# Designs tried in a protein design chat: VH-VL binders against Protein PARTING DANCERS homolog (PTD). Part 20

Target 1, 248 residues: Protein PARTING DANCERS homolog (PTD), of Oryza sativa subsp. japonica (Rice) (q6l5b5)
Amino acid sequence: MERSTHSTGWTCLPPPPPEPAAPGRGVCAMSTSWRDKQQPSLINFIAAFLAANSYRLNFLSISPDFIFNNGELSVAFIFETNWDCQNEGAVFSRVNMLKRQLKHLYVVVAVPTKEQNESFNRSYHKYGMKLGFPTFVPVTDPEMGFEKIVKIAHALGVCKQQDIISRLKNEREQAVQCTDSFLRVLTSIPGIDNHDANALAQAIGSIEAIAKASKKFILENTDLSTDKAETIVRFFRDPQYYLSPKIN
Short names: E, the ipSAE of ESMFold2; O, the ipSAE of OpenDDE; V2, 0.75 times the mean of E and O plus 0.25 times the DockQ between their complexes.

## First folded at step 7 (VH-VL; framework fv_amivantamab_arm2)

Design e3 (at its last look DockQ between E and O 0.01; V2 from the best seeds 0.00; counts 0 for: pae E 13.2 > 2, off the site)
Fold by OpenDDE, look of step 7:
Structure e3 (fold): chain C 248 residues (1-248), chain A 120 residues (1-120), chain B 107 residues (1-107)
Amino acid sequence: as target 1 above (248 residues)
Amino acid sequence: QVQLVQSGAEVKKPGASVKVSCETSGYTFTDYGISWVRQAPGHGLEWMGWISAYNGNTNYAQKLQGRVTMTTDTSTSTAYMELRSLRSDDTAVYYCARGDYTFLDAFDIWGQGTLVTVSS
Amino acid sequence: DIQMTQSPSSVSASVGDRVTITCRASQGISRWLAWFQHKPGKAPKLLIYAASSLQSGVPSRFSGSGSGTDFTLTISSLQPEDFATYYCQQANRFPYTFGQGTRLEIK
């Protein structure tokens, strides 16, 4: 009497396909170099806050500390989580470089103490910063700072969408070819036009890849000029170009 | 190739003004600032001031406040430094140098220098 | 203003020698220090930026170190073309300031 052990093969039903991620409000690119200088608690806070606000977080090698992409608009942020009274020049140097390259740049600076706040104000004037070019946002703590960052990014994104809708309403006929958020980011780089951006897209494929691409690679695979290639590399890869105050 | 070419030597009387030009080439003019540095005979280098070719922002050495004016012409990619009320101690070689706020790009490329002599 | 003090004011050395020049800031400037070489009749030349970063085209015998207030320029093996005056410069904040210079002369 051969007991045919009917091995009831529990067909492990494949886990249901992950529910389509709610249409994210956008993408937040965080600089890896910036991340590595921060307290883990702040990074965790940021990650949680972004998730709660339907932003996807990506870590990239980028010159600004943050880039928010809300579809058609990219907004960059410098985020000084702790003002260094002895390293004022570093901040303004970085600001000055990035403001030339980015159409939308904001500088958020944590100045929790009176001394830091005074230092910041003094430095701001000493360096001859024009009000609103770029906009500086002093805050008392990094968490507040990041919340403001997200608020600003969101507000600008919404505004841009409204502008687009208005334009689309006015331009009934022209199928707004969703200019790839990719192109807008690249063309925000001084000297980079649509042709250049397209060439980069075709040759390299992603912003992440471009950010990692060497000058040589860009020159070999695109028709970009040496100057343009250098500008791109400096924008994305040269941590030295935007010397963030080394928090020693 | 990135180049900064300055105007020629100047001889001025005390109380006069001098305007030195610095023509740039080989890079996007508005991507950088220009600093001016001078060296008097037998002395070291002295920073005079800085101007942004991008937005026209300036920062001058306090010693020269009121006497120095820096300007840029984006159409010609040229920077200018005017020094007024010249004195004998303003006799120096004047240099323009490419450099914005960024330390990495500050003073990485220099003009050849312009001798300004103030003599009665 | 931030004062920069170089030491020594002058140094005599031979080809092949190791030469060290120091620069002290009156206050902390982080790593925002540059070193320049200046020869008579020529424009100053940037050697080191950000205290330790070698400028493109500058020989590897040049090196910079330091942070905060104390900085050092080192020439590992002096070459004939290295005889010049050297300046440190802080770029931490305006006004930018130079050291008084160090004249490197042939022994």
Scores: ipSAE 0.000, ipTM 0.491, lowest interface PAE 12.4, mean pLDDT 84
Fold by ESMFold2, look of step 7:
Structure e3 (fold): chain C 248 residues (1-248), chain A 120 residues (1-120), chain B 107 residues (1-107)
Amino acid sequence: as target 1 above (248 residues)
Amino acid sequence: QVQLVQSGAEVKKPGASVKVSCETSGYTFTDYGISWVRQAPGHGLEWMGWISAYNGNTNYAQKLQGRVTMTTDTSTSTAYMELRSLRSDDTAVYYCARGDYTFLDAFDIWGQGTLVTVSS
Amino acid sequence: DIQMTQSPSSVSASVGDRVTITCRASQGISRWLAWFQHKPGKAPKLLIYAASSLQSGVPSRFSGSGSGTDFTLTISSLQPEDFATYYCQQANRFPYTFGQGTRLEIK
């Protein structure tokens, strides 16, 4: 195979001069290979945003897409700026490798279209991700994604008694991620709106319980219509349902 | 046990300044940010700005740039909001609110509010 | 700035009614939308965060939905204590912004 296809395209650029870290924030390292795959407008946005938030930006050869070091804590991020519905396994394979190598890892995924959102939710379920490890943060666009990355990094850098605070934040983030992933799965069912998904989550709780619930149980414990209850039961029990593309 | 207690009502003349305090208790002050929100009579809620209790970094509503200063005192677990060059349309109830970083800045705990009246 | 527009501005309803309040953002905010209840003489109270997550201690008759630009707060069966003004607020980007409010009044 051609050796020139093995590496990223921008290794010949000299590193920028060291810049002093801004007070109170820290250093952001961005993967050179990740940078080279992005539209320049996004890289310009990120650089401006970090400067406005007093983070020093370094471009380095690192395994995650970003590492933030703010005081006593380092936090790593995978940032998938455009979810590829046809290659979702590559993302989860990379997550599995990196979570073994990195103590604190978050995964931010841009899913700007309904189709990408649905694809992500199916893939999350399919690949059996352990709930809340690592924490996944779906976003509507890459700029929002990076804003959330900085907010997470900043919040973690203000922690006192790091172990206790990290445990509390992980538990809270697991709750938010569990609810978001849960609702995204339920709303992928044709005819099930966000109110219906919330009603199912509140009344029954887990996807496992909903998958096993009878039509009668759903009707007795939620405000869903008979037609919607039937659709839910069919979705989880009809093998042909999983083979059909979902449209709308 | 978590609470935010604000300073009492103020009556001010146009052109003066007001400084509202927000004393926190029942949690680690430096782990959360504080936002300030106001409501003028007959109007909705207006976000004024945010301050990190950890490092004092701020973000102000553009409308208020140059007139507002938010500070913290870690030793007393207290946040402050100062509004200068007061006008009659600054008459409002002023609230402080705590943001939970793990839920991306949801305002889960609020102070009781401080009425500031600006009258000539 | 991200503008938040609520509809309706006011609604009159009876105890037991289902009420729906809509909030539209001028640009995408994902699910980073909160709903607050505000009664005269009291501080605002967080009901829903992240579009659909129910704050602890809030009755389950409250629910939120939506993503992107269009969001809905639903009260499935109104109680006497629910008559208040409701605000949506985006928490996606500074400056955070509130909707103009929706007054929920006794019919």
Scores: ipSAE 0.000, ipTM 0.401, lowest interface PAE 13.2, mean pLDDT 76
ESMFold2 (binder alone), look of step 7: mean pLDDT 92; pTM 0.936

Design e4 (from b1 with heavy chain D31S N57K F101S; at its last look DockQ between E and O 0.01; V2 from the best seeds 0.00; counts 0 for: pae E 21.9 > 2, off the site)
Fold by ESMFold2, look of step 7:
Parts: structure tokens; C-alpha cells; sequence
Structure e4 (fold): chain C 248 residues (1-248), chain A 121 residues (1-121), chain B 107 residues (1-107)
């Protein structure tokens, strides 16, 4: 029988050597609906941990709980901070929906008690989920869970930087396999509609490529307005852009 | 590790053409545009044009329209600039530069070392 | 085309001086202006992007300000390595355009 372990379940190249303190590793988008359900102490821990690891944090209305833009890849996470045996069906239904749309999806589940861990294992087999995709990472507490999330996102970014062929394949596969989640991520940007998201997908491709595109590159290769191009670049690069969003 | 390495200096006669190469490494070539900038002796910097490495779309400075062609080769991650019908006032150092997409600036954060093109009769 | 006009065309200054260079756009360009330092035999070096954002690795004595049409680059205390030609460049729309340059030389 295949048994999950907390850290050894991820698929990546051997861990890289420690890097010197380098600025600007990427952007972390956190779901506002997920955030609003958590204890403030956990949110404070997450914000501090991301800052210590050179990630910028944005709060957005997105379908997964977290999206990391690290290098040319987007990695999505579902983060269940306290497993509820009475609510298992809703969790797995959401996982099944998102796994069809995202190339890189991980599910982190906090199971601090033996009873919760056993309940999670039974639910996993009940709902027919297979180990391997999406990868499930059970952890003993939410803080450890978020540390694992950041390590997974960083390791994938490092591996992609060292494997250009895999990046090209991942970009193409993500564009094909993740259309609905792709559109939901992009249309979560204020003022960006489905037409704009499709134009970006056709002209530029993956979320990773859009995150790295210049404003002028977007304007020259899409029919988006200057305002929309500016908004897209701000979403991926400016942590203060959404501190006080305007409402029309 | 991001590098733009340009081809060597060239001496040309009026009426000839020149093709300068810009070989890139250390980043995803198709995710950035490449601009070309030149500086004639005693003059300032002049933007010549831009090319998208993703789809080959170009935008050229009006004064060079019809004489300049910018291309890319994705298989070698190399950008090229060809200037035709050379005149003596085309004598300049030619630079390639990558656009920085951070915070909507399009700033040229990485430059090639420059290629001197001399046009003399 | 958006014309970029720099002032002054040259300035003589001593080590330790404060120097201000201005750049005016013929049309509004929001904050989409960059400043470059250029020395003979070297590629131009990005100093400031988006009007006021300091590029990584650039000393804090360099600063930029402005929006719309009027922009400034300030060097708070000149160092020997700062004697160079400085260019502003608008990145608001194609064709990108540079100012004519400001040559900063020792007295």
C-alpha cells in the first residue's frame, strides 16, 4: 500500500544548495475568502514567512486558496487548515474541479489529531483520489503546512530554471489543461473580463508568461487597452495595488 | 547570468548592409522583447525599434522604416538587426537590450556590449 | 512621437556636489520614464525606472521624481564614478524616445 509522508511526496529534482539572500522570488496570491476564515495569527505568520522568503503577497478573489508565480510557472494550492470529518465531500468535490484545470496543483491538509488523519485517509480512498495528482500533503499544523507550500513552490521554480525543456512543456500543457482556472485567475484582476483573458492566453500563453510580460509587450501583442495592460502588470508586481481597491 | 552577447565590429561601405546578432542566455527568450538602440559619434542614444521574441511583431522608428529589419531565431535564442542602404551617418555603436517588465516600466535592464559599425567610403 | 527634452545639456561639478537633471516630455507619459547612465566604451546602465524606482544595485545617492511631463534625476553627493552622460527615456508608448543627454563632467 502506498503511504503518504509529509515532505517526501513532492515531485522535483534534488534540493538545490542554499541560495544567497536574493530579492524578488515571486508573488503569492491568497484567496480573500480563504483568508477571512482563518485566525489572524495564522495570516500574520503567513505574511511574515512570505516576506522572509522574498515573496510579495496579494489578496485576491481566486478559486484555489493560493497561487504562487515563481519563475515561469504558476502553482496552485488548496490549503485545508483544519480537517473536518463532517465536510469531506465538499473538499474533494473542489479538488476534483480544480485538478482538471491546473497542471500544478497541491493539496495541503492539516490533520493535527490521529482521528483526523485516519478520517482523511478514509475519505481520500472513499472519493477515489490517487496519490500523485494532485499531490496531497498531510501536516500536523497549519504553520508547518504553509512552510511546505512555500518549499514546494520554490523547488518547482528552481527546477524549472534548471530544466528549460520542462518549462516549455509545462507552459503548453497548462494552457491546454487549465482554461477555466486560467480564466478565473485572470478575470479576478479588476477590470479584466473573459475577452481580455482569452486575448492574453492566445497572444502570450501561460500565467507565468503573462506575469513576466512588459506593459508594451502586452499592448503590442493583444487588443487590451493601456489601462488594462497596466492593471495586469500591477497585479503581478505591486503588493500595494489592492490595499484599498476602488468600487465602481 | 542573464547575458546578451553581440557580434563583432564591422566596417562597411555606403550602400551595403549590416546584420548584427544578439545572442541571449540565462532567461526565457520568448517572454521578453528586444529593442535596438544606437549611438553615433558625438550624438545621444537613439531607439531604432523593437521585436517580440514571442510572435515576431515589430515596431520601428519612423526614420528607419523601410531600411531596418529585426528578426529572431527562437532555436538559438538570438535576435538580429539588419540595416540596409548604409550611409555614413549610420556609423554608430549598436546595442540590443531586453525590456524589464517589472512594475510596467519596460526599462532596458540588460544590454549587450555593443557593436561598432563603421560606414566609410 | 513623444519628444524628450533634457536640461542642461552639460554640467560641470565637483565630487560631493548635488546635481539635478531635468527631463520634459512633449505629452503626458504618466510615470513611465527611465534614467540611464552611459560611459564611453560601456553599455548604458539603467538607474531609475517608473520615474522614481531605484534599479537593483544602484547606489541610493541616485533618486528620481516627477510624473506627467516633468521629471528630475538627482545625485545627492557626486562620486568620481558618476561622471558620465545621463539620458532619460520614455517607455509610455512606441516609438520609445530618449532625451538628448546631459554630460556630467568634473570641474
Amino acid sequence: as target 1 above (248 residues)
Amino acid sequence: QVQLVQSGAEVKKPGASVKVSCETSGYTFTSYGISWVRQAPGHGLEWMGWISAYNGKTNYAQKLQGRVTMTTDTSTSTAYMELRSLRSDDTAVYYCARGDSTFLSDAFDIWGQGTLVTVSS
Amino acid sequence: DIQMTQSPSSVSASVGDRVTITCRASQGISRWLAWFQHKPGKAPKLLIYAASSLQSGVPSRFSGSGSGTDFTLTISSLQPEDFATYYCQQANSFPYTFGQGTRLEIK
Scores: ipSAE 0.000, ipTM 0.374, lowest interface PAE 21.9, mean pLDDT 77
Fold by OpenDDE, look of step 7:
Structure e4 (fold): chain C 248 residues (1-248), chain A 121 residues (1-121), chain B 107 residues (1-107)
Amino acid sequence: as target 1 above (248 residues)
Amino acid sequence: QVQLVQSGAEVKKPGASVKVSCETSGYTFTSYGISWVRQAPGHGLEWMGWISAYNGKTNYAQKLQGRVTMTTDTSTSTAYMELRSLRSDDTAVYYCARGDSTFLSDAFDIWGQGTLVTVSS
Amino acid sequence: DIQMTQSPSSVSASVGDRVTITCRASQGISRWLAWFQHKPGKAPKLLIYAASSLQSGVPSRFSGSGSGTDFTLTISSLQPEDFATYYCQQANSFPYTFGQGTRLEIK
């Protein structure tokens, strides 16, 4: 079966002009083993993107494909740059291994075809992945995937910093908890904002429950628009919609 | 109600450019993508390209590479398709259609009314 | 690119007839096929997505089947409003491609 290298001619929008070099946002450790398996063009893209976002890139012998360190927080990433429908087990084995070792793990999977996406979704279910543990992020291309990686890493870093600040400021008050992972998953749904996610969390309580919630139920118990409610239902129930949690 | 409303008919000379707009309403714009499809007289439907309103990613038909540019304006929930270096064979009705923002569930479920672009000397 | 071949290119039928249109993909596209109805002067209308899922608002007389490379659109009992051109479209990967179309005419 000739792996038709679907050259998804994705035109990458040029990275926005580098905002003035904010103090180094952090360090990105890239697995040497992962690097060596990738096309040089992707590595160059990653390097440039990191530089543009004030991350220092280091190559290390690490188990995950990436580790982002934003001060006190380390976030690990598995990055499958092209989903192999014939080797799904290996990916999930690796995920299962690393999720036990790493507190913050995300899995980014490039699925440039719907067939691959379907395969991924089936596999996700087959291997009994709990939604949000870890969070999976299906993407259409590796560049997009990496952009999301950086976004996730940054968001978590900021959250941690805010948490620390809040803790310090509000010694008397409960530390502002970072948005629960499932809230982040919800906000990864296009059009769903933090308010929406919180409303859902309050009304329904869990991602699993949300996934099973009817459109009617959502509309009756939240202030979400019909459009948003439909989006949520589609996200979790539409077989064409990728069902794995993703973070924007 | 979900609606895609396209700009009006255009008449252009060969070598000129045309920019067709597709104003969307009734749904969260950034939750979807937009594909453009055209139909030349006497021919079938031809996919031109796709843009995600979520992240701006695009994919163009190879035949149109270099001549087509798709863009979105999230503030107005409008998608644009620009076709440059127009030829007579670019005469067609051009459609925008709503699809998935991530490509993964693109089903073209809602269409604009179409825009006739005529290229004539 | 994935080529989509429809058959027949045209079909004449009467109201009440069962009509079947086939679409073949040059390579496997799983279930990612859509069917569209197109009438002159109107925008195409989605009938079926994911090979067999009926789009909301589409009459139940329309049905889709198939997977892999071979797909079928069936109109169980043709109605007057069904005379149009029908297109299959693979939605598996870029570039999206359409079949050449099947013109359904009144006999």
Scores: ipSAE 0.023, ipTM 0.549, lowest interface PAE 5.0, mean pLDDT 85
ESMFold2 (binder alone), look of step 7: mean pLDDT 91; pTM 0.931

Design e5 (from a7 with heavy chain D31S A107Y I110Y; at its last look DockQ between E and O 0.01; V2 from the best seeds 0.00; counts 0 for: pae E 12.2 > 2, off the site)
Fold by ESMFold2, look of step 7:
Structure e5 (fold): chain C 248 residues (1-248), chain A 121 residues (1-121), chain B 107 residues (1-107)
Amino acid sequence: as target 1 above (248 residues)
Amino acid sequence: QVQLVQSGAEVKKPGASVKVSCETSGYTFTSYGISWVRQAPGHGLEWMGWISAYNGNTNYAQKLQGRVTMTTDTSTSTAYMELRSLRSDDTAVYYCARGDYTFLSDYFDYWGQGTLVTVSS
Amino acid sequence: DIQMTQSPSSVSASVGDRVTITCRASQGISRWLAWFQHKPGKAPKLLIYAASSLQSGVPSRFSGSGSGTDFTLTISSLQPEDFATYYCQQANRFPYTFGQGTRLEIK
């Protein structure tokens, strides 16, 4: 029997079925002009890698080569998969133009040979770019380059989400000690009025306790309706709500 | 219902050119690419090239480079393949086939009915 | 270019038989392989995509397997309408390439 070693790690069994996709991390837009210049094997790798990392892939007419949307943050990428020392000026002109238009821009450059790496370094100094502005990421091959792109996009999204969660956790702790802030948070929940907020405060107490409460617990300890109890649970646990994104 | 309808059979002399049309319907034309595939009598399938209906970018089989041109007309949702400097070994049935921009649909899920091009000499 | 080699080039079989056709790529193509059925006077018909995924409307007696370089199409119980030529095609890298075909004929 013959089996691929790179996909399964199982010498005598067929590859396992694909795992179900996790809820999406975000959306990746790929430039159609960029895609059409690449070998299909790279595009197939990119599509498979995005699917495995729970990104939805869209092909669009966009100025950078990629845009990632991870929650509230958009990150743009220029991806040069074939460094050509005869066209280096065009590359840096494009980078200079886009860095003025885009707040979050990274440039990934495949330089698999020492000669290409040296050519890139000479061009970088020639055109007056500061090292790391925008952030340039040299890589040994296009597949490694795209893996790095996804890692950068995910890390930026995760940091922003965790920062938001950390700030909300801190505000929840302080709001327990400030009655006005407590009611402001609870009444910001759609469909929750002042009577509901007071019932929650009297029965459960802290915002942290309410955020962790089950639907059953809320129903047993308050006079809130089933719909309102569900809304409270969703507000604190559903990633579609602004204040409590769910993270896989 | 996705449909690809090709132009009719052609008889040509060596050295002439032929332009085959592929009119599409039942889907968003610019969301998919079109490949052209031919089959000479007694032979297997041969991929000739591909064109993006989105931006007109092409990739041609090396043996046909310089003799083939693929174009699209977005206003009529039609793809075209022109083969120049025809030879007797270009006698074949020519197919257009739809491919998705995603990797899974590049497996030509819908085909035209085929256009017989005969190069008599 | 990635060369696709089919085996056998021809098969004689009877209705009800099980038939296996193989396809070997000259280099790794992961799962990016399709199988087509082609009958005289008709356009090719997609049977299997991504090595093992059955195309909508294709009978379940058709199945595909493999990854990397070695792939198999299996017809579990031949029907009269299955006598045709079968092609594999790699969709990993331009230029896309087909196997030379396997003719399935009545015995």
Scores: ipSAE 0.007, ipTM 0.462, lowest interface PAE 12.2, mean pLDDT 78
Fold by OpenDDE, look of step 7:
Structure e5 (fold): chain C 248 residues (1-248), chain A 121 residues (1-121), chain B 107 residues (1-107)
Amino acid sequence: as target 1 above (248 residues)
Amino acid sequence: QVQLVQSGAEVKKPGASVKVSCETSGYTFTSYGISWVRQAPGHGLEWMGWISAYNGNTNYAQKLQGRVTMTTDTSTSTAYMELRSLRSDDTAVYYCARGDYTFLSDYFDYWGQGTLVTVSS
Amino acid sequence: DIQMTQSPSSVSASVGDRVTITCRASQGISRWLAWFQHKPGKAPKLLIYAASSLQSGVPSRFSGSGSGTDFTLTISSLQPEDFATYYCQQANRFPYTFGQGTRLEIK
């Protein structure tokens, strides 16, 4: 009895015909299952934030918690809004599953307490996560986490689109928008200025790549100071960068 | 259980070299860095350098530049520290310590038991 | 290099006492500070990381505070096993540097 492993080919439902591109930045698909597990206040925050940033919010039955589509690029996110110290294995199992299926995956984890932070750090290594595969972004609160999600998604999506357009349009239109978005994301990092961001853009080219870049690589290929290089690496990789909540 | 096991005590003459090993177990070796820290008698802790078991990147204390080499063997999950041109003031207990997976901020959460290196004429 | 200065260099206390050790960095290190306990013949033990995060397995009587340049380790009620040398360490950037240590002795 040949168990025909019906490879349920996730038929990527053809993106609905692009509704005339409302001048929006893109579409955010939120998992209905994720939504239902969250506090209404967070959902309201997210909705408002997306609206303010010209994203359309759709609720879908999807495996990741979020998928941002800014045209040709889709970026997926796992968003743990409250780290469960008792269920760490489930999270990493999910990560391992999705990282095999999704090219662009980020994991945002809210760890507001010391205990949660410790648990996350321990589990991250316990489950053998490779740095940057996927990129983990620890945060102190869900709102901050979502803000980062949007920034990452926007930067990646816009840059990819602009790169393609620029390639297609034979040198005419500089990816000004990509650059601007790129710059905005990077300059949000404390101590990083426009010069630094531009240097990174030139040397590395994408937020994703920067997130994976070693300090050494940054230092070898840019004129950034050691401190700045370290800050960048910490921003994207260091689970402790945002994780020092003073629990009074 | 995470363990770091160092090689045994060494007695060396001035000008000689010493290579200390740190065998690790109980965790994914390539997910961490290894720092080496020493303590001379009557002195405090001194950071010697760091190596990434992930990519082999190193950073050495300036004082030891040119004399120290840190390496890793991923097949055996072992880190090595070689110190050359030994001096009397290199007499110390040498420790390996596991850092974080980031290449920037090592909080040394696990340590080897230490290796005494004595440099005497 | 970032210099770490601990105070005091030594302290005598009794069991049950509250003990406070301070560490000052020569420049801002944000929260990239760790505290270690070191006993003779033993490897150093991590107590606090990220300035205020308690390492797993460390008793709650230990606490860390501070950011920027000034940091504090507090032992709320000293226990017999707490007599040791304590070190602060900055993990902000290479080279990592330790304080000179604070020896906690029994009164």
Scores: ipSAE 0.007, ipTM 0.497, lowest interface PAE 10.9, mean pLDDT 84
ESMFold2 (binder alone), look of step 7: mean pLDDT 91; pTM 0.929

